# VH-VL binders against UPF0178 protein Jann_2168, part 7

Target 1, 156 residues: UPF0178 protein Jann_2168, of Jannaschia sp. (q28qc7)
Amino acid sequence: MTDETRQGRLILIDGDACPVKEEIYTCAYRHKIPVRLVAASYLRHPDHPLITMVMAGDAFDAADDVIAEAAAPGTLVVTGDILLAERCLEAGSVVLNHKGGAYTANSIGAQVATRAIMADIRAGLDGQGIGGQKPFSKADRSAFSNALETALRRLK
Below, E stands for the ipSAE of ESMFold2; O stands for the ipSAE of OpenDDE; V2 stands for 0.75 times the mean of E and O plus 0.25 times the DockQ between their complexes.

## First folded at step 4 (VH-VL)

Design a03 (from i09 with heavy chain R106T, light chain N31D N92D; framework fv_ifabotuzumab; at its last look DockQ between E and O 0.07; V2 from the best seeds 0.00; counts 0 for: pae E 16.2 > 2, placed apart)
Fold by ESMFold2-Fast, scan of step 4:
Structure a03 (fold): chain C 156 residues (1-156), chain A 125 residues (1-125), chain B 107 residues (1-107)
Amino acid sequence: as target 1 above (156 residues)
Amino acid sequence: QVQLVQSGAEVKKPGASVKVSCKASGYTFTSYAMNWVRQAPGQGLEWMGDINPNSGNTNYDEKFQGRVTMTRDTSISTAYMELSRLRSDDTAVYYCARDKGYSSSTWYGPYFDYWGQGTTVTVSS
Amino acid sequence: DIQMTQSPSFLSASVGDRVTITCRASQGISDYLAWYQQKPEKAPKRLIYAASSLQSGVPSRFSGSGSGTEFTLTISSLQPEDFATYYCQQYDSYPLTFGQGTKLEIK
């Protein structure tokens, strides 16, 4: 990490299956905030001084570990992974999901418990899924962009 | 209007190198990435790599690394793809394709919205 | 590398038919998927990007849907000019990868 990354604002993206990367880049350019995109694979990304791609590889939890270790007060993490969100909240980060919902210390325990129940249900279905996610809509993108703007103000 | 015009067909011996050009017109050359895609006879499309004409930065498919070099000349709005140590299985039509991926204000990913006409490269002994 | 698999590889249909081509990614790519049409001895033409956004000038009978790993291209009422090879392409991660192609032939 650089001194600027440690002391200033930083957006950390859990890049695997993130549908809002363009929204994050647009916001980051406007506010001149560095972005670190982390994923198991080398993701396509803008060739821009503010954007850094970190290929963590596919070792167990390698990408999550890179994000959690960088998480700190002053960082904003975007992830759909509730277990990663919990780790980042404990490190003092602001954490948003892909629809702009904020993970909070008050609710994260219940959300982790719900995920564990759903995992048990999936196992009971002999590896079958319970159903797909709702389609990601234009309204979801707008909600995310608004939430991201609001969250960045809290990173003072 | 946007045009991408490629150099003419090439016939090469195994072990030789080939350099294909792609001349752009009708838009700001440095505002759009240029991709190279090839297609062997009767086969599907294979991405080779891309170049940002503004910075010169490149990304290559690992299978071509060490053999492929992508460059550009901004003074004549031309992109180049050079493939060395040619083998018979490099026989293909090589295409350049424009991509919106390098605008910092409006990154949309590789939308290959305009393609060159293709350059046939035949590698035979 | 992300593997893109199309189904079917070959499809025979008649003018007026509804045709669906499926594309599967080996890992999640959100909506970073494009569809291309290629006619014999011509460069490919982009039909759809962002899984469902129709390219300007492409007829409305073409539509795309899907997210994550499963995607479809639908032609609602096949026209003579639609007989071609169709390719899906992911543009989420490097290297960019294409499906093997679906050749749509007249029955």
Scores: ipSAE 0.552, ipTM 0.810, lowest interface PAE 2.0, mean pLDDT 86
Fold by OpenDDE, look of step 5:
Structure a03 (fold): chain C 156 residues (1-156), chain A 125 residues (1-125), chain B 107 residues (1-107)
Amino acid sequence: as target 1 above (156 residues)
Amino acid sequence: QVQLVQSGAEVKKPGASVKVSCKASGYTFTSYAMNWVRQAPGQGLEWMGDINPNSGNTNYDEKFQGRVTMTRDTSISTAYMELSRLRSDDTAVYYCARDKGYSSSTWYGPYFDYWGQGTTVTVSS
Amino acid sequence: DIQMTQSPSFLSASVGDRVTITCRASQGISDYLAWYQQKPEKAPKRLIYAASSLQSGVPSRFSGSGSGTEFTLTISSLQPEDFATYYCQQYDSYPLTFGQGTKLEIK
């Protein structure tokens, strides 16, 4: 197997509650980009030279800190956490959510604000969920795959 | 033919370090993860960690974290395992073992398809 | 960590016997289980992978079964060369772990 891994390119996965890990691995193989899976505890992952796992521990935001510290130009981060996304964007990373949406410097502020509002609402509801999240759909998965492909093609 | 050839036996004192080598041949070295497994005399097998020979990234068992260092030299298809601050209970045969891994879009998993001949490391005062 | 518990630790049998070794995982590992044979002063040899897939070149008298938390290695008719120590190994998650081993001795 020939590996043309480009120096400096890296995909960082926020491993906790990531529904699109397999799509990421598959795409990473095609583009010969290394993947770093980060989670609080160990998660099963392919035994492949491009794939590594980092266990961050159970400390609050430990996984986020590990990801944010690794974030840099030339990296792609996959996370559903807006605050983590903001940190990674500031570091120069490309950041995608699980549904294929890209976090951008222009939009992240508004999203963070929205998150804060929602948090306040939840707090007012005594921590009760505002409603069940829609299950991750096939359409979401496809959208993510397409977005990932596009992002990796542009990743320098 | 796939071959993993390890370095010779080592005798060390407590507190010292040992570095074992594993030279791979017969396949693309960077395409398969390399594991290290040890076996104390009369005991079972113990996984220590693995290394991605392409990136150099490693996964260690927490038991050895901070004491083990796995490296590789791709130019000579050789993996290295260094264990520091040796203790008597580190006396064991140390094996390098190749992952079956992921191939042809099929993930088989980190079970071991080829093994080195083993390196005996004895730690004694 | 996932603990793998083999039973029995020691087994005495005769040539021609049917032998079964069990391996229990502390949590579900699907079929991510391998079996190895180790002879004295030799590196382990893989017999089974994916819980029930026979490695190429391994005699058909060896078989593996199980999924989840309970697994078995069976030798249908024990041969003289089969006396050795056997290990199960999970590769569901890191750290990779082995059973404590089963030493199969001649009765």
Scores: ipSAE 0.017, ipTM 0.599, lowest interface PAE 7.5, mean pLDDT 89
Fold by ESMFold2, look of step 5:
Structure a03 (fold): chain C 156 residues (1-156), chain A 125 residues (1-125), chain B 107 residues (1-107)
Amino acid sequence: as target 1 above (156 residues)
Amino acid sequence: QVQLVQSGAEVKKPGASVKVSCKASGYTFTSYAMNWVRQAPGQGLEWMGDINPNSGNTNYDEKFQGRVTMTRDTSISTAYMELSRLRSDDTAVYYCARDKGYSSSTWYGPYFDYWGQGTTVTVSS
Amino acid sequence: DIQMTQSPSFLSASVGDRVTITCRASQGISDYLAWYQQKPEKAPKRLIYAASSLQSGVPSRFSGSGSGTEFTLTISSLQPEDFATYYCQQYDSYPLTFGQGTKLEIK
C-alpha cells in the first residue's frame, strides 16, 4: 500500500439503511482507499485492513456526529440523510446519496423540501396501507458505482 | 480442496449445553467468516450467527443472544458453536458454512459457498 | 428483520418441465440474494449469488433474475437430480434470512 492514491483520502459510510455497501467496498479495494463504516449498531462488513467499523451507539445522532467530525477535504461521504450531507459539505467533503447523486449547496434545499413532502404524505396516509418505497434496482447500483468512481478520481 | 468437517451427533437433555466443532481445511481459515445455520426436522434454514476467525468478533441473531457462543482456534483451523440451556425445539441439524469471501478487488458478500456435513443435536428427556 | 417468502411451497413437475420459483423480500435488498439447493440429509449447495450469477459448476439450465423485492429461480428443463428443496437467502442486512423453502417433487 505505497501508492500515492492512498494518501489523505477516506470514504465515510452512513451505514444506517445504506444499500450500496458492496459497491463502496469494491471500489475502495481498487483504489486502496480506507473506508469507515459508521452506524448506531454493529453492521456486517469484510474483515479487511481498509475497512473499519465504527459503532456510534444508541445516542441520538451519534452516528451522524461521528461522520461529520471526520468529514474533511479529501473525504467522500455516502449518506441518504440530507441534514448530515449538509454538515459534511460544509466540512469540505464530497457527498453522494445512495443513487450516486452528488449533494451540492444548490441541490440541498430542493432535497430537504422533497423529504418534508414525503414525510407529510406518509403521515396523512398512515394506517391506509401505503406500500414501501420502490426497490433499489440494478440500475440504481450501476449509477451509484459510476458516480463513486468519478467522485473518487477527482477527490482532492 | 475446501472441506468443513463437523463433530458427531449429540443427544442432550433439556437444560444442558452442546458444543459443535467445525474443522476447516483447504483454504486460509482466517480469511473467511464462519457462519452457523440450523435446520429443525422438516423445517427450513435458520441463521444463528457468524464469527470472524481472524479477530474473533461475532454477530448473533437476536433470538440466540445470551444462549449462543461462537469461538475458534486458529492454530487448528477450527470453529466452535456452543448453545446453552437447550430445550426440545433446539433439536436440529447444525451446519457450519463459510462465507464466499472477497478478492483483492471485489467483496462478494455473506452467502455460503461451502457447508459442513451437519451435526444432529437431539434434545429429549 | 427482512422476511423472505417463497412461492410455491410445493411444486410437482415432470422431467423436462420448465419450473419457476419466486422469492419475495419484505423490503428492498437490491441483488443481494442467493439460491440454494438441498437434497434430503445433505447440506445445502449454493446455485446462484447476486440474484443472477451462476456458481462455477452449476448447470446452465439454472438461472436467476430479479432485484429489489422480487426474485425468480428458473430451471429450464428439469433433470432427475433437480428434485430437491430450494431456498433463497438475502444477505443485504443482519440477521441473514432464508425463505421457507420450495420442495420440488416428481409428479
Scores: ipSAE 0.000, ipTM 0.500, lowest interface PAE 16.2, mean pLDDT 81
ESMFold2 (binder alone), look of step 5: mean pLDDT 91; pTM 0.931

Design a04 (from i09 with heavy chain A33W, light chain N92D; framework fv_ifabotuzumab)
Fold by ESMFold2-Fast, scan of step 4:
Structure a04 (fold): chain C 156 residues (1-156), chain A 125 residues (1-125), chain B 107 residues (1-107)
Amino acid sequence: as target 1 above (156 residues)
Amino acid sequence: QVQLVQSGAEVKKPGASVKVSCKASGYTFTSYWMNWVRQAPGQGLEWMGDINPNSGNTNYDEKFQGRVTMTRDTSISTAYMELSRLRSDDTAVYYCARDKGYSSSRWYGPYFDYWGQGTTVTVSS
Amino acid sequence: DIQMTQSPSFLSASVGDRVTITCRASQGISNYLAWYQQKPEKAPKRLIYAASSLQSGVPSRFSGSGSGTEFTLTISSLQPEDFATYYCQQYDSYPLTFGQGTKLEIK
């Protein structure tokens, strides 16, 4: 057993392209919840007792598999990947996207179906999306921080 | 230089409310949490609650929930603590205290690196 | 709530002495413990966080140790300015709680 298992709670970060790592670290320190940063290769992270880095390697879905395997009741997963979110919800995790939106068991099936439809459209467009994403804003960071605090209170 | 400057002493009757202010300077106000801690005469320290100045989110000790309200005004870098339905045992020095902000090499959390000078609140009939 | 108990409540010592103050938590708090110094009618001042990390600007004669439920603050060579009341504080879980304090007095 480790310090992470002592408290029974864990935050799992899908480290690839996560823009809210500092917000997660700050909130985790506040609530004394360990954080596991997962990515295919090394990402710079705090040298801090609550933070662990897992390098999953570059095999297909290796980082997603590490996260999904660790997902359980008492864990909170931060990811923008809808397929990973579905796997984590089935394992009993609370799952947030980078803007603080919560994935739910009731809506995730429809979101996966929508993604499949959009993937077919993108394939026909040579990887171009039919709609753009607006830049990540200060309001998005604030919304994420508020949602994370709310989700962690449910995890306590 | 980091400074937290609190409002002046207050004398209140039982049943009244008091609102203490804490003006921050020398750092980015929204990057650090603010805590409120009180100390009754000749006694130890008692945590009341905290506020994230960026979001306005608060956490209160259960014994003060329903009587305490913590707020902030980011335009003037000031945090406030209002305590209602005052009792004689609320007589204390009230401190604001800052949580250390994020640092890549430091362990931190709700431990306090800078404190205000304290505001004496006396509740007597 | 996690109860923090300090021992002794009062300690008399001389300049140059090595002094140790202990702090016990009613349940395991890992290393989520801070130490503060308070002089009469002044706000507390930070000394130690994460059980053993010395705050910037604090003299090296101060040190902290411990993990779990038992913690110590040590002053290796007591100076005149060190006579004060010392408090431990756990920050493992809400509500945050302090020890009752240890008053360090001149012998």
Scores: ipSAE 0.000, ipTM 0.497, lowest interface PAE 17.2, mean pLDDT 82

Design a05 (from i09 with heavy chain A33Y, light chain N92D L96Y; framework fv_ifabotuzumab)
Fold by ESMFold2-Fast, scan of step 4:
Structure a05 (fold): chain C 156 residues (1-156), chain A 125 residues (1-125), chain B 107 residues (1-107)
Amino acid sequence: as target 1 above (156 residues)
Amino acid sequence: QVQLVQSGAEVKKPGASVKVSCKASGYTFTSYYMNWVRQAPGQGLEWMGDINPNSGNTNYDEKFQGRVTMTRDTSISTAYMELSRLRSDDTAVYYCARDKGYSSSRWYGPYFDYWGQGTTVTVSS
Amino acid sequence: DIQMTQSPSFLSASVGDRVTITCRASQGISNYLAWYQQKPEKAPKRLIYAASSLQSGVPSRFSGSGSGTEFTLTISSLQPEDFATYYCQQYDSYPYTFGQGTKLEIK
């Protein structure tokens, strides 16, 4: 069950807020790709040779730093954090959000700028919503699984 | 009840292509992978590949890459397997089979729980 | 690719006999193994999944065991309808692979 035949490929999970961990584990098993779950503290995960847990601690951005430092060509990162996504894309990773949207080098700068503008607006409103994120649905899980399968094909 | 119904028998000449269909009913077509498995006369089972009917993404056994194409039509809940540049050793019964679903409760669930009846493809000059 | 090897390839037995069929994986596959029964000119039918879980509607005389690389299918008391070819299949990783099959014939 070791990753001797697919060395260099890795899925990195930004674990503290990831709703699609089970989808990632299942897809990783089929493709024989190791998974590294990164979070501030221990998270429950399958007892499987392909799955490892990295506890980054509670320091600000500690988990993000672990992920960004491991990011490289051949890695796939799953995160909802657009700033982490930018760092990982710069390192050569393929990056997906939790609904299966792919972050790309071509669009990430504009997305970061938009996020910064929206953060300023939200701060001015004391965090009040002016649209907001829709609840995570079964269709979102399906979309993520489809996108993950597609993204894995882009890994070396 | 779940049912997979395949197209009828085909006779082809070497070098031709064949396209087999598999019509699904009794479940949400886009929620389960569809696999294709073949069996040559008197031989064992050989996995060819699968398709995710929601995305259209495919995974093929390396032996068939370049000759096989798997597609689907979600409007009629039908999956297709096309094999090109046929050789006499492609003579086989071709099966479609339903795989795991996309819900978290079925990620590690049993694979190939329902099969089509099979389509006989004969390749002869 | 993970290679699946069954033994024996051919087995003759009588109604009422206990028979065992073994399946070996070339590398660890945990419990991601299924067993299928195929009768002449019919599609395969799944009997066992997750190495030891019996498919609903399958008679209790069928049982599966094993994990890692060694797996066994047991039929505790053969019935006339059990004479068929049996296949193991790993679904741990792509490509999915089957054993070569075990043909169970009446003596």
Scores: ipSAE 0.006, ipTM 0.533, lowest interface PAE 11.1, mean pLDDT 84

Design a06 (from i09 with light chain A50D N92D L96W; framework fv_ifabotuzumab)
Fold by ESMFold2-Fast, scan of step 4:
Structure a06 (fold): chain C 156 residues (1-156), chain A 125 residues (1-125), chain B 107 residues (1-107)
Amino acid sequence: as target 1 above (156 residues)
Amino acid sequence: QVQLVQSGAEVKKPGASVKVSCKASGYTFTSYAMNWVRQAPGQGLEWMGDINPNSGNTNYDEKFQGRVTMTRDTSISTAYMELSRLRSDDTAVYYCARDKGYSSSRWYGPYFDYWGQGTTVTVSS
Amino acid sequence: DIQMTQSPSFLSASVGDRVTITCRASQGISNYLAWYQQKPEKAPKRLIYDASSLQSGVPSRFSGSGSGTEFTLTISSLQPEDFATYYCQQYDSYPWTFGQGTKLEIK
């Protein structure tokens, strides 16, 4: 835990529905960067000094708030939540989605707007989907691992 | 040696509540999570929830949320599982089971390494 | 919730046989899988954890393998005391879920 504070580098995982936790752990071990896994309740994780679990509870946005409050220059956040991504970018974090796509300050506003439009469409359809996400593939895992390695080389 | 001893069989009417106890011995009670798992006659195992005996924090399966309450008494190393608004399909053997352990530096998965003998709960009219 | 499916649900075998039971997870669970043995009217007993680690005191004829979504439990030379129901369990994420069970019967 003291090494985490001294280094200033930290990977924050939005743990609920993250399919790439093992890829993050493996990469973190190579770079000796601490990882904080955040979720509403306990998630299984390695018994390793670099890995810490934070249970935020099930209050509205509690896990998101934990992540956003910890976000700062020198942190990397992995999340599929565009609204959380926006908050973390404003705090100075590098933010990746589960397929390795980087969220940027230049594009995040348009992505939030698109999500709001899609949420309205979904509500109008009585919760019917507008086309599901395709299954997470081996190519998606490889793309994520490559993007994570690139992002971590720039993390100070 | 580690032992988990549960309370005796219960017969309840629909709508009643039941509270099952699990008394631990042979280890530091607050160092290991306690899980509750049930098994309906002829059916498989169903996890209900767990409690961290040190903090009192609980996690429940969504199916039981609102009907189940898990508590503990550290002075007598005993965990409790209370299930309310009983239905006939709550008829089952209820087990307590010890997890490998909780600590700030070491989080073990639920290695259910020791189990209580089971408590039969029958719900009939 | 992660769904665990075992195959077969029922298996008849003779003493001395090699038997294999499979367990499939509906999503990747790495190696966070345990195997349990349950005899009639008794609580389950853990045989294997972390997919392949043998519980202390469990005979070496039991072995586990697999990672991700496909897992197997193998009994290399079946003994009379091995006739029981076997369950897999994932512990990747809450809620913990079990397979439906495989009942191993004498032929």
Scores: ipSAE 0.000, ipTM 0.500, lowest interface PAE 14.5, mean pLDDT 82

Design a07 (from i09 with heavy chain S104Y S105G, light chain N92D; framework fv_ifabotuzumab)
Fold by ESMFold2-Fast, scan of step 4:
Structure a07 (fold): chain C 156 residues (1-156), chain A 125 residues (1-125), chain B 107 residues (1-107)
Amino acid sequence: as target 1 above (156 residues)
Amino acid sequence: QVQLVQSGAEVKKPGASVKVSCKASGYTFTSYAMNWVRQAPGQGLEWMGDINPNSGNTNYDEKFQGRVTMTRDTSISTAYMELSRLRSDDTAVYYCARDKGYSYGRWYGPYFDYWGQGTTVTVSS
Amino acid sequence: DIQMTQSPSFLSASVGDRVTITCRASQGISNYLAWYQQKPEKAPKRLIYAASSLQSGVPSRFSGSGSGTEFTLTISSLQPEDFATYYCQQYDSYPLTFGQGTKLEIK
């Protein structure tokens, strides 16, 4: 998919647990940017020429590997996975989380370190007792849409 | 107002085929996906598949693959679900339900916001 | 396939009670979850979509919460017309899957 990236822009969606897929599709239509949705299973998606679904399977990091291999200058990656975000930033991608926050080369190392500490704590607690599930609000969706719009205008 | 009106009850013998219709009104038929869901007596809801009325593209649950065919006729805003090689355990109420907006250049809600009244299909000897 | 498990399968409650029904997904589905009410011999009616968004025309006593794998439907003050079976549904991946249902009996 080098030709698509070199001759235009591409949005890569980490589809596993992404709450903002519809916002991404709407924005992609407006700007005529192709979207590649990548996930372990076959996700629901628009029947539209700009949208492609790639089922990576459920092997460890299979979907992440597909996304990281496609990441390049001119791509925008949407993911909540900090480790995947780091790989995509190294490849030259712009990376957004689900609330519209941008991952940056300057801050990603610290975020990865924090995640590793939290993972160790969670492992000790059998994955319980740390962090509540914060509801994803209408304000969060609007913030994401605004951030995505801004990022795409700056994308090659 | 949005309405989905289904065809009447059917009684079929094992091995026969049944074709259920779902006529839509009150909205742009080609802008919303149509889903088919069935419910056996005393059981829960089971998704069968969907169709994009604009393109004709379908997605089926693997359990029904090879026996189910979903089609539409845009001139009369009607969706169809045909189930072949009927067995006694196909006895159920079959529903159509409207889903996400689906058309070139847009995707938006609603999600299964309107349902047909249901069509009872009985398969007996 | 994503399995949806509801708890409890059967619930008996009195008018005016606060009732909660839980739905668990075998994999993360973000907020791509809907709740349906089905009254005897009628088609299901959508109550909630996107985990917490109330359908227009549905009484405010119904509310939904949750994200990821754990979801809850709450009825704050049970009414006689709420006698029904309630289903959760994930609409994130194919095939779409429903919970087994929770039968709510008003007694």
Scores: ipSAE 0.373, ipTM 0.763, lowest interface PAE 3.3, mean pLDDT 86

